# Designs tried in a protein design chat: VH-VL binders against Ferredoxin-fold anticodon-binding domain-containing protein 1 (FDXACB1). Part 19

Target 1, 94 residues: Ferredoxin-fold anticodon-binding domain-containing protein 1 (FDXACB1), of Homo sapiens (Human) (q9brp7r531to624)
Amino acid sequence: LYPPCYVHDVSFWIDQKKGFDELEFHTVARAVSQDTIISIQFLSRFQHPKTQQVSLCYRLTYQTCDKALTQQQVASMQSQFRKEIQQHLYVIPR
Below, E stands for the ipSAE of ESMFold2; O stands for the ipSAE of OpenDDE; V2 stands for 0.75 times the mean of E and O plus 0.25 times the DockQ between their complexes.

## First folded at step 11 (VH-VL; framework fv_sotevtamab)

Design t2 (from r6 with heavy chain S105T; at its last look DockQ between E and O 0.93; V2 from the best seeds 0.69)
Fold by ESMFold2, look of step 11:
Structure t2 (fold): chain C 94 residues (1-94), chain A 123 residues (1-123), chain B 112 residues (1-112)
Amino acid sequence: as target 1 above (94 residues)
Amino acid sequence: QVQLVQSGAEVKKPGATVKISCKVSGYTFTDYYMHWVQQAPGKGLEWMGRVDPEDGETKYDPKFQGRVTITADTSTDTAYMELSSLRSEDTAVYYCARDYYPDITYWRYFDYWGQGTLVTVSS
Amino acid sequence: DIVMTQSPDSLAVSLGERATINCKSSQSVLYSPDNKNYLAWYQQKPGQPPKLLIYYASTRESGVPDRFSGSGSGTDFTLTISSLQAEDVAVYYCQQYYSTPTFGQGTKLEQL
């Protein structure tokens, strides 16, 4: 009865000097998905023991209660989101 | 012994431009962002913008976007803030402030401040 | 922008007594990657620049007297001066650094 719910994780390396703006990350997610992302959950922080690079992982939940999303629509939003954060947040998706 | 030393007070007419310097000592200038903060008389603190002295990248508060230019000169370890098209409401004390990297955040708190520069804009 | 609201706007406290200043943010300032509240407190004495007192909501900057303490989480924060000294007469500001820095309007602390 409810529209499909899609869960996708995104992981990325950050620039430790420039830093990571978590509020802007949420803002980009809302803009790219036209508010279809209903939940953004921080999952983990990883520091590579050799390179000292820091990676963050967030879980995105896509859903609307007004209309059904398809897997292809969500995949397109996820792909665009990964490009946008790379362009604007000093991150490298992994 | 970190120090941020600003240039002296200035009196300007409306429409003019002011450029304030902030010379640093006691740390590696390119390791920290330099921020500028406005405090109008009897008012609170308002963030204006910042520069990364290492690569010159800047961010500005939209309220000041288009009138403020923040730069850094690594040959003299000096940051500058230039405010153009001055208005009477720009009369304020202007501070430079160094941030600190509290872990990996993009935004930071300010651990050292300059002494402030009073800019008076009057007809 | 995250709006920071302090209360009260001013207060008068006798020497040796406790002063309490509150700060509320319009949204959480908890930074998920390190699970810390990105809230700082500053003291500004007349004619001087602001001076950092507290960061991470509760961590005292070095050289700041033990009578200053910070507490709170999420959106509600408190600066406490356990025993007021004459040199504590100042305006106190909270500041969030979870996003574009914003400051509370300030709280003027007076003796008496």
Scores: ipSAE 0.657, ipTM 0.891, lowest interface PAE 1.3, mean pLDDT 92
Fold by OpenDDE, look of step 11:
Parts: sequence; structure tokens; C-alpha cells
Structure t2 (fold): chain C 94 residues (1-94), chain A 123 residues (1-123), chain B 112 residues (1-112)
Amino acid sequence: as target 1 above (94 residues)
Amino acid sequence: QVQLVQSGAEVKKPGATVKISCKVSGYTFTDYYMHWVQQAPGKGLEWMGRVDPEDGETKYDPKFQGRVTITADTSTDTAYMELSSLRSEDTAVYYCARDYYPDITYWRYFDYWGQGTLVTVSS
Amino acid sequence: DIVMTQSPDSLAVSLGERATINCKSSQSVLYSPDNKNYLAWYQQKPGQPPKLLIYYASTRESGVPDRFSGSGSGTDFTLTISSLQAEDVAVYYCQQYYSTPTFGQGTKLEQL
């Protein structure tokens, strides 16, 4: 029996001067997910045509074999992740 | 033209504090981070930290965390690096270095450097 | 921190010959948001600050001679001087800026 896989995307605006620390982003993601994230994939970069603000989108894949992982658990971790990146990184979740 | 001009050489005793300056010209001071890099005699380069002159926000390498203070005075377009509790190992040339502000990068490379300031720590 | 390791530590090359300096990072310095390698090369001569040569692994800084080139991706990078000139004698450093900036230990390039 193959354990369930859960995929969630996260998008956020970047402070262009401060920049985006991708390594820290990965670190926070893995910490919040309690090592249930098996993949963090950059998906897209978007620049608003009017405001010129830049946003990034990443895809997080959750999966574990050593314990039960539910949609609710992953949703909770995703929500916490959005909160954490806003606090630790110069980003605004969207 | 962009110029970074640092203060002169310093001689300090162990335990003392040194503060060196880096005055910039030729560009808008607040648009770029200012970094400080240490280079011991005959050794390589070590990043110490940086300041955003616009808001004073800083980042430090853990090696220097607690002993280094980097500041910026926008009224004089001058960045400062203060290193306390000096040790013999702190004997080095210290460089201020401007980063380039490309796109959405967080960490930076350095396109312009000061001439360096030698700090000698000896008893 | 990302550890940068250069090779060799020292290199002697005859004038007009090719000089090759390698730099390895302990982890990838490829920045996903713009798909660029956050790797720079510097030249430092005695009594002078480092001079930026290359950024984004392969982009030459303005004013840098064409004989200097950077290549590589991920964790393996190379600085090449196609035809060594006398003024190229210096110490060369690689530096990653994917994370907290770290430099290679330097490669001393001498004239043979």
C-alpha cells in the first residue's frame, strides 16, 4: 500500500529590495512540515504588470511512510507554513 | 563614478573596540546594501555582515554575531563597522563592499569595494 | 554555511597559455526563482581589494577582458583565462551568494 501524497501550492509577494532567501524558505518548510515534505518545487514567477510587484509560487508535496498523514494535518501544516514564511521571510502570502 | 573610501589603519589592544568607516559617493547610498568582509593576513575572505542603509536592518555571520555592529549614516553616506572584544585573530584587513541590487536576490555579490582598513590587534 | 572549495590552491601558467581554476560548492547555488547560479569570481592583487570578474557564474562584469570566462552550474564551476597575461597574476576567489556569502579559499595564479 502506497502512502497518500498531498500537494499544496504556496504563493507570496516579495520585497524586491530585501530579496527572497530560497534556502531559508526550504528550511522553514521542512521544519513546519516535521519532515513530511518530500518535494519543494519552484513553479512560477509573476510580475504584476501595473504595480511591478513580484510573486513566487512553490509546490510542496507531503508524504510519509512511518506515520499516518491526513489531509487535515497537511492543511494545518500548510497554514502554519504560510504564517511562518511571513514572519521569517520578507514575503507576503497571497 | 562609484567610490568607497575607508578610514585609516588602526592599532588596538586585545579587548578593545575598533570602529572603521566607509564613505560612499557616486551612487544613492540607500539603494544598496553595504557589506563588510574580513581578510586576515595571507588568508582568504570572510563575510562579516551587511546593513541596509535605508532602514538600518542588519545581518551578521554567526562567527561575528555579538561582537560586530554595522551601521549606516545616511546624512553622510557613511557605513560603519564596529568590532568589540578584539583578539589577536581579528588582525586583518577589513573591506566594505557594495552589493549589486539585481532583481529578487537576497544574498549578494559585491561589485565595488573599499580600499581596505588594516586593523592590528597586539598586546 | 555553504562551503566553497577551490582547486588548485596554486597554479603556475606560462604567458599566453590557458589557466583554469575550479570551484566546488557543498550544495547547489542554483537560485530557482530566476534559474541562475549565484556564483561570483573575484581577482585580488597584492595590497588591493578584490575585483569582481564574473557573476551569475558566467556573466562577465563590465570592463573585464574577454579572456576571462566563467562556466559551470549547480555545484561545479570554472574560471578560465584563455590566454594568460602578466597582469593576470593574482589570487582568485569564487563566492556563492545563494546563501550567507562564503568564499573559496583562493587560488594563487603565478606566471611560469
Scores: ipSAE 0.567, ipTM 0.892, lowest interface PAE 1.1, mean pLDDT 95
ESMFold2 (binder alone), look of step 11: mean pLDDT 92; pTM 0.937

Design t3 (from r6 with light chain Y38W; at its last look DockQ between E and O 0.07; V2 from the best seeds 0.00; counts 0 for: pae O 11.8 > 2, placed apart)
Fold by OpenDDE, look of step 11:
Structure t3 (fold): chain C 94 residues (1-94), chain A 123 residues (1-123), chain B 112 residues (1-112)
Amino acid sequence: as target 1 above (94 residues)
Amino acid sequence: QVQLVQSGAEVKKPGATVKISCKVSGYTFTDYYMHWVQQAPGKGLEWMGRVDPEDGETKYDPKFQGRVTITADTSTDTAYMELSSLRSEDTAVYYCARDYYPDISYWRYFDYWGQGTLVTVSS
Amino acid sequence: DIVMTQSPDSLAVSLGERATINCKSSQSVLYSPDNKNWLAWYQQKPGQPPKLLIYYASTRESGVPDRFSGSGSGTDFTLTISSLQAEDVAVYYCQQYYSTPTFGQGTKLEQL
């Protein structure tokens, strides 16, 4: 049996002037989740046709085999992650 | 200048509820988690919980789970900590503390603290 | 939760002498990807809130005197005051933030 996987998507606007550090994005994800994120997948890029603002969407997959991981725990981590990337990477969650 | 200013001392009876405030200034309230820390007289520091002022999301220590409610009012840049079913053991100084997120690092330490609010629970 | 244990509970040091406070965590607070220890030290004087001294185990907060230093990694950490000053009399706390924040029980530093 495999431990349950929890999947959450995150979308955010990026500041094109400041740039987006994807590597740091992954680092922050791992830190917040304490390495329970097993996959981060880029899903889509959207550019607003009028404002030209750019948003990115990623899918985060949470799973751990050494301890029980609940949906609530993952939700909490996901919430924290959104907070962290906003503060750390100058993105605006959608 | 970042400032966290808490409400004044409280005296409560056992079973009562206390709600203390922490008004912030000098930074964007919604950009940082606000934490609450309990310190019984002559004792150490105990983390109670935190709130995300942006969306109101909270996390509590199991010790206080069910009795503590942490909220944030973005219109007044004020965080609140409500503790119900007060016991004598709840007599303590309660601190609000900001969780700092710098531009290039992830932090969960507390760089700014309120002055503390003494809550005395006695019959 | 990660349990933090400080030693000693109290310490008396003469002015100008070295003060050493230890802190142990029940599990490692080292984050491997960036090789940083998520550990902070605070100073608390009577009637005042804690004051941040050190974060990431060894980085001094702005305004903190050079005589304060933090060291250690994994589960064992040390706060050192190289030359005790009168104003350093206080209770010191370690705090991990690898998981939900937890504090050591505190070390009371007194002047001998």
Scores: ipSAE 0.000, ipTM 0.657, lowest interface PAE 11.8, mean pLDDT 90
Fold by ESMFold2, look of step 11:
Structure t3 (fold): chain C 94 residues (1-94), chain A 123 residues (1-123), chain B 112 residues (1-112)
Amino acid sequence: as target 1 above (94 residues)
Amino acid sequence: QVQLVQSGAEVKKPGATVKISCKVSGYTFTDYYMHWVQQAPGKGLEWMGRVDPEDGETKYDPKFQGRVTITADTSTDTAYMELSSLRSEDTAVYYCARDYYPDISYWRYFDYWGQGTLVTVSS
Amino acid sequence: DIVMTQSPDSLAVSLGERATINCKSSQSVLYSPDNKNWLAWYQQKPGQPPKLLIYYASTRESGVPDRFSGSGSGTDFTLTISSLQAEDVAVYYCQQYYSTPTFGQGTKLEQL
């Protein structure tokens, strides 16, 4: 007996001089999802061979115990999360 | 040859404002953040804030936010820290410190430090 | 904020003996994108600014003697001086840079 679980990846370019604040990334993720994100997993780091731009990818797992999440609710949270990180973390979502 | 040279010691009364300078040489000023660190006598180190000299962006520790202003003047390669509404507990040595950015870090450690500026606040 | 707690607050060690200073963070300082612990150690002698010794928890800064070493991961870190020299008498600070920089309270290392 397990509530629905949704997995979404997010990847983004960073500003290499400003850098990437991983702790703040976690804070924003939990805030915009109202703690329905139960897992945040680093997946990969990529450096573009021509531009030298760096991209990071994380996996977010959405789940809640108190009511069923829908795919539409999770998609909305994911969309808001992408907007928030662009506004606050010097990143450009891919 | 990287060098950070701070302005001299200051004596202030409670309620005053102090502005400390940190003139850099031996590197490109806009390539690195400039940080300020407080050390009260017999106490440890406390990070106050930093500025990016390239665009003027600042970050402050909440303990000092509202009283501290950190700026950079790229025409003179000089950073400044201004602390207002001084109290006796602000008596400390203040350091400027250059960060080193090891890869993609947002937060940094400090590879070069100024000599320190003693600010004494007494009535 | 990540709180850094050092132990002991002071330590007395005979010349040539091993000194060990511990630093604990209130949460992990492991940065996933580079898989490194973002922890630095500084030495401060009286009347001088701090001097960087160690970064990434275990990497010695250039010019730092081999007797200094750093170890640990996650939340528990150690600075070791394998054979104390007279010039090593100082206060030592750990600092995390995973988030807003915070320093341990310092450990005063004295000569017995």
Scores: ipSAE 0.622, ipTM 0.874, lowest interface PAE 1.4, mean pLDDT 91
ESMFold2 (binder alone), look of step 11: mean pLDDT 91; pTM 0.935

Design t4 (from r6 with light chain S99A; at its last look DockQ between E and O 0.92; V2 from the best seeds 0.77)
Fold by ESMFold2, look of step 11:
Parts: sequence; structure tokens; C-alpha cells
Structure t4 (fold): chain C 94 residues (1-94), chain A 123 residues (1-123), chain B 112 residues (1-112)
Amino acid sequence: as target 1 above (94 residues)
Amino acid sequence: QVQLVQSGAEVKKPGATVKISCKVSGYTFTDYYMHWVQQAPGKGLEWMGRVDPEDGETKYDPKFQGRVTITADTSTDTAYMELSSLRSEDTAVYYCARDYYPDISYWRYFDYWGQGTLVTVSS
Amino acid sequence: DIVMTQSPDSLAVSLGERATINCKSSQSVLYSPDNKNYLAWYQQKPGQPPKLLIYYASTRESGVPDRFSGSGSGTDFTLTISSLQAEDVAVYYCQQYYATPTFGQGTKLEQL
């Protein structure tokens, strides 16, 4: 049987002058999840019509072949990830 | 007319420190990052680090971390790169290079370069 | 780090003939938010700094002759000079800017 998959989206505003480092975003995601994220999919780019701010949205898929990975553990990893990108990338989670 | 003008060649002994200047003109200094690139004799190009002149924030390649300091002086529109504890392997031409600010990416390509500064480390 | 490998290391091309330089990255340099390949090409003549030729893999910088063209995607890229001129004798470098900048080892283009 297939191991369970957990899917969580993350969206955030970027700092357009500093810019967004996509490879570092992937690196932080894998580090926080201890490599349980098996897929990071870009979903959309949005520019706010009034403020001109840009936001990005990515889909993260969590999976292991291990019975220990639960929805609660994934939710905790996702919460930590949102904090880490704000601290290490020039982004503000939505 | 964008120009990046670097300070002249230096000869140093092992263990010394060198500080190279890069004076810009023809654009707003604080609008673009300033990068430093090493080219050892007969070798390719190697990125060292960069500074945001607007707020002084820096990023360095781990190979040079702890020995390189990159700064910007907005009162004189001049960037500096200081390399300490010089080794014979540091003999190279050093370039300052301006990135281009095209969209939302963190890393960018280099549209204008200084003329280069030869640093020779010899005893 | 993303390793950039060029081929050949050197080549000689007759005036008016086509020159082709390849560049391979150790991983994709496609930036998802704009769906563009973050690859640049530079020309460097002796005693001079590098000069930007191409960015986004295929977009020619202003003032660069149209005989220079770039192509490729993902990890495999090509710089083409459609009709070699004597002034095109130089070393050519590819560079990725998807991550921490890294350059290929260079390709020396000579006239023969």
C-alpha cells in the first residue's frame, strides 16, 4: 500500500528589491521537514493591483515510507517552515 | 554612462591585507547590488560576495567567509573589498560588477564590470 | 553549488563560419516564478573585463551583434556565432544566476 501524503500550500509576499531565492526556499523546506517534503510545486504569482506587491504560492507534499509521519507532525513542520522563511528569506507569509 | 573604476594594482606579502576600491558613476549607487569576482591567472571567474549599498547587507561565498569584507560608502559612491590573511593562491585579478535588477529574483547577472585590479601575493 | 561545464575547452573557426559553444549545468536553472532559464553568456578579451552578451539563456543584451544567439533550456545551453568575425576571438563564459553565481570554465575561441 502507498504511504499517506500530506499537502500544504504556502503563500507569501516578497521584497521585490531584495528578491526571492527559489533554491534557498527549497533548501529551507527540506531542512525544516527533515527531507520529508518530496515535492515543491510552484502554483501562482499574484501582483496586488493597488499596492503592486507581489506574492508567490507553492504547494508542498509531505511523504515518507514510515508510519511515524502524522498530520499533526506535518502541521507542526508547516508552521515552523512559515517562521523560518520569514526569518531567512525576505518574505512575509500570508 | 555607467562606469565602475577600480583602484590600482597591489603587491602584497603573505598574511597581509588588501583593500580595493570601486567608484561608480552614471547611475544611482544605492539602486543595485555591487559584487566582487576573483579571476586567478589563467583561470575562470569565481564569485566572492556582494553588498547592498542601500543598507549595507552582505553575502559571501563560504570559500572567502571570514577573510573578505565588502562595504559601500554612499557619500562617495564607492564600494570596497578587503581580503585579509592573504595567501599565494589569492594572486588574481579582482573585479567589481554591478548586477541588473530585472524582476523578482534574488540572484542576477552582471551588466557592468570594473576594469579589474591585479593583486600579487609574493614573498 | 551549481556546477557549470562548458565544451569544448577551445576551438578554432574560420572567418564567416559558425561557432558553437555548449554549457551544461549540474541542475536546472529554470526560475519558476517567471518560467525563464537563469543563464547568461559573457565574452572576455585579453586584459579586459567580461562583457555581457546574453541573459535568460536567449535574450541578447543591447548593442550585441545579432550574429550572437543563445538557446537551450533546463541544464543544456548553447551559444552560437552564426558568422565569425575577427573581433569575436575571445574567451566565452556561461554563468547561472538561479542560485549563488557560478561560471563555466570558459571556452577559448580562436580564428583558423
Scores: ipSAE 0.751, ipTM 0.902, lowest interface PAE 0.8, mean pLDDT 92
Fold by OpenDDE, look of step 11:
Structure t4 (fold): chain C 94 residues (1-94), chain A 123 residues (1-123), chain B 112 residues (1-112)
Amino acid sequence: as target 1 above (94 residues)
Amino acid sequence: QVQLVQSGAEVKKPGATVKISCKVSGYTFTDYYMHWVQQAPGKGLEWMGRVDPEDGETKYDPKFQGRVTITADTSTDTAYMELSSLRSEDTAVYYCARDYYPDISYWRYFDYWGQGTLVTVSS
Amino acid sequence: DIVMTQSPDSLAVSLGERATINCKSSQSVLYSPDNKNYLAWYQQKPGQPPKLLIYYASTRESGVPDRFSGSGSGTDFTLTISSLQAEDVAVYYCQQYYATPTFGQGTKLEQL
C-alpha cells in the first residue's frame, strides 16, 4: 500500500519592497512539517487590480512512509506553517 | 543621475572600529536598500549586509554578524557601515551598492555602486 | 549559502573574438514567483567598482553594449562577449540573488 498524500494550498500577501524569500519559505515549510512535506509547488501570482498588492499561492504536499500521517496532523502543521511564515517572512496569510 | 559617494580611505589598528559613509543623490534614499560589499586586495566580492533606509531594518552575512553595523540617516541621505574588532583580514575595499527591486525579490542585485573605500588594518 | 563557481579563472582572447565565461550555482537560482533566474553579471576594471552588465541571467542593463549577452537557467549560466574589444579587459563576476547574495570568484579576461 502507498501512504496517503495530503495536499494543502497556502496563499499570502507579500510586501513588495521587502520581497519574498522563497528559499526561506521552503526552509520554514520543511521545518514545521518535520520533513513530511515532499513537494512545494508554486501555483500562482496574483496582483490586485486596484490596490496592486501581490499575493502568492503555493501547494504543499505531505506524505510519509515511516509513520502514520493523519489529515488532522497535516492540518495542524499547515496551520502552524501559516503562523510561522507570518512571523519569519514579510507575508500575510490569506 | 544616481550617485553614491563614499568617505575616504581609513587606516586602523587591529581591534579598532571603522565607520565609513555612503552619501547618495539622484534618487529617493528610502526607496531602495543599501548594501555593503567587501573586496580584499586581489580577491573577489563578498556581500556583508544591507539596510532598509526607510525603517532601518538590516540583514547581515553570518561572517560579519556581530561585528558589522549598517545604518542609514535619512536626514542626510547617507548610509553607514561600521566594522568593529578589526583584523588584518578586514583590509579591503568596501563598497556601498544600491539595489533595484523591479519585482518581488527578497535578495537583490546592485545597479549602482560607490567608488569604494579602502580600509587598511595593520599593527 | 549558494556557492557560485566561475570558469575559467582566467581567459585570454584576441580582439574581435568571442569570449565565454561560465558560472555555476550550487543550487538553482530560478525564482518561482516570476520564473526568472536571479543571476547577475558584473564587470570590474582595476580601481573601479563593479559595473552591472546583466540581470535576470539574460537582461542587459541599460547602456551595456549589445556584444554582451547572458544565457542559462537553473544552475548553469554563461556570459558571452561576441566580439572582444580592448575596453572589455576586466574581471567579471556572476552573482546570485535567489538567496543571500554570493558572487563567483571572478574571471580575469585579458587580451591575447
Scores: ipSAE 0.688, ipTM 0.913, lowest interface PAE 0.9, mean pLDDT 95
ESMFold2 (binder alone), look of step 11: mean pLDDT 92; pTM 0.936

Design t5 (from r6 with light chain N35D; at its last look DockQ between E and O 0.86; V2 from the best seeds 0.68)
Fold by OpenDDE, look of step 11:
Structure t5 (fold): chain C 94 residues (1-94), chain A 123 residues (1-123), chain B 112 residues (1-112)
Amino acid sequence: as target 1 above (94 residues)
Amino acid sequence: QVQLVQSGAEVKKPGATVKISCKVSGYTFTDYYMHWVQQAPGKGLEWMGRVDPEDGETKYDPKFQGRVTITADTSTDTAYMELSSLRSEDTAVYYCARDYYPDISYWRYFDYWGQGTLVTVSS
Amino acid sequence: DIVMTQSPDSLAVSLGERATINCKSSQSVLYSPDDKNYLAWYQQKPGQPPKLLIYYASTRESGVPDRFSGSGSGTDFTLTISSLQAEDVAVYYCQQYYSTPTFGQGTKLEQL
């Protein structure tokens, strides 16, 4: 019997001059999730045809076997993650 | 033609502060980060930090954090690196280096370099 | 920080021969958002600043001779000089920019 896993995608716009620190992105993700994230997968890069702004999409998978993890808890962590990356990584969540 | 011209060699006592300049020409100063790199005599290259001349935002290597201050004067297209509490180990050539806009990367590589400024710290 | 390790520390090559310099990173420098390796190579001659040769692991900077090439991915990279010229005698550095910029310790290339 495997513990439940929860998958959430996050998309955000990037300030191209400031850039995107992918390593820090992973660090923040694991910190906010209290190490319940087992996978962070880059999904897609999109460049707006008119504005030329770039957005990225990542998939975060949450799972833990040492404690109960609920959908609500993960949703909360995901929400917090969106806030954190906006504050720390010069990105704007979509 | 892009040019980065640094100030001349410095001789300092331990505990002193040095401030070297890097004047740029040939491109829009505010469009690119300016980085500083340390190279001790006969040694390799160490990234010290960078500044965004547009808003003054900086990042520093932890090794130099607290002692280094990188600034930019957009009115003169000049970047500065100030290193305080100098030690003998700070004896080195210091380079300013412009990065290139590599798509969406946060960290950068350096396409243009200043000629270097020798800072000698000795009692 | 990502540690960059070059090998060898020094290399002597005859004119016209191939020179190969390796660079290893302590972790991958492949940048997922653009699927590029954030790895650069520089050439430094005495009394001069480093000169950019290669970026994105394999893209040659403008003005760099064709005999210089970069290859590799992830954690293992190579700078190759297909036919050494006298003016190629220098110290070469790799540098990653996936994270806080760090350089290899340098490889001194001499003429044999």
Scores: ipSAE 0.661, ipTM 0.910, lowest interface PAE 0.8, mean pLDDT 95
Fold by ESMFold2, look of step 11:
Formats: sequence, structure tokens, C-alpha cells
Structure t5 (fold): chain C 94 residues (1-94), chain A 123 residues (1-123), chain B 112 residues (1-112)
Amino acid sequence: as target 1 above (94 residues)
Amino acid sequence: QVQLVQSGAEVKKPGATVKISCKVSGYTFTDYYMHWVQQAPGKGLEWMGRVDPEDGETKYDPKFQGRVTITADTSTDTAYMELSSLRSEDTAVYYCARDYYPDISYWRYFDYWGQGTLVTVSS
Amino acid sequence: DIVMTQSPDSLAVSLGERATINCKSSQSVLYSPDDKNYLAWYQQKPGQPPKLLIYYASTRESGVPDRFSGSGSGTDFTLTISSLQAEDVAVYYCQQYYSTPTFGQGTKLEQL
């Protein structure tokens, strides 16, 4: 038995002086999704060759055990998560 | 070269306020955060908070929130920590410490420390 | 907050012998963007501020003698002094910087 799951990536520019707090990123992810995000995986780091800005990319896996999530519900959670990290983590989603 | 020089020891009564200075030299004051760390007898080292000298933004440990004020004066390259409503358990050595970040991390370790300031709170 | 627990609270070691200090974090201190453990060790002698010994769990700070080494990953870390010298009598602290900084309670190292 495999409950449906959804995988979405999020990437964002960081404020290099403020820095990036990975633990807070995990905390925000779980709070916004009410623990529907079951996996958070770091994928990559990119530094823009002209601006020197740094971006990070993470993979989020959404799943519940109780009932199937819809694509629309996951899209809404992903959208809210992107807003919340911008507000709380000094990042600009890409 | 890099130096953090703190103000001298203080003796205070309960309910009073203390303000400790930390004057820096040997680096650009606005480039790094300044942190404050409490060391009470038998409690080890406890992080109190930090300030970004460039814009004055602060963060505090909830344990000290509401009693501590951390500031930076860029005209004198001096950070300050003010602790109000002093209690006997605030008797401690207080350190200023400069962070150093290896890359893009939000939190960092402390590469340079002030000499410490003993605050004694007694009746 | 990430709780840092050191063991033992104190130990006494003869000159020339090995000293081992353990530090355990309540959760992982591995920072994914660089795949490094965000753990530091400090030495503090009486009347002095802490002195940075090790960062990234195992990297010695400049000027720290080779007898000091750090190891471990994730939640379990060790500071080793391979051959104790008299000047190594001090209190040692671990500190995580993966999140809001927290320190272990300290380990007092004394000469037998």
C-alpha cells in the first residue's frame, strides 16, 4: 500500500548577510502544511555568475495517512509555504 | 589586531539596570553581528541575543526578552547590552562575542570574545 | 532549542594520558547546504573568555595544537586530547550553531 504523494520543489534567493536558517525552514514547512510535508530534501545551491546572489533548492514531499490529498490542496499548501518563507526567512522565492 | 574591550565590573542592587559596553577595533564594525553571552556560576554559557550594527536589527533569547536591550553605536564602534530589573540570579560574567560565518549560515560560532564583565547583584 | 549535553561533567587525567569529552545534541546539527556539522568546541581557563578550538566538528582553529581533535556527526561528537599537558587544565564547552546558539553544560578537566 502506497498512499498518493506529491513532490514539489521550492527554490529561493537568500539574503547572504542575514543567512539561511535551515531549522526554521523545516519548522515553517511543517507548520504551514500541518505536518502534511513528510520529507524535506536539500537539492542544490546555485550562485548567479553576474550578481553573485545565492539560491537554494529543496524538494518537498506531501502525503497523509488518513485520506488522499488532492492536487489542488497541495498546490495551495505549496503556494502558502512560498509566501511564509518569504515573510519569515529573508528569502525571495524564484 | 581584532579586539573587543568591555567596560569594567559592576556592583548593583536588585531592581537596578546595568549597561555594559564593548568597543571593537581591528575590523569593520558593521560587517559582523555582535552577540552577548551570560556565564552565571554553575550555569555555563548562555546566549542572550545579538545585534546587526549596520541596521540595528536584534534577536533575543526568550529567557531575556523584555529585560535585555542590545544596541550598537557606529560612531564609536561600540556595542552595548543593557539588562534591567536585575535579580540576584543575574550575577554573572557577561561577554560580547563576534560571530564568524563559514558561508551562508544564519547562525555561527564565535571567533573573538571580549574579556568579560562581572556584574554582581547583591543586597 | 537544541539541547547540548556533555559527558562527563568532570574528569581527572594524568599528564601524557588521553582525555575524551563527549557532546550530544538533541537533534541533528548537519547543515544541508554545505553538508557540514555545525558544532564548535571551546576551552575556557579561569578568569579568561572562552577560546575557540574546533569548528565544523573536526576542523582545528589556527594555532590550536595537534593534540586536540574533534570527531562525530549528526548528534554525537567527541573532543579528544591525545596527550594531556598541564596547560590543558580547563573547562571545555561544545556549542551548536545550526540554530540559535546553545552550549553544553561544560566539562571540567583536571590534572590527577
Scores: ipSAE 0.575, ipTM 0.869, lowest interface PAE 1.4, mean pLDDT 91
ESMFold2 (binder alone), look of step 11: mean pLDDT 92; pTM 0.937

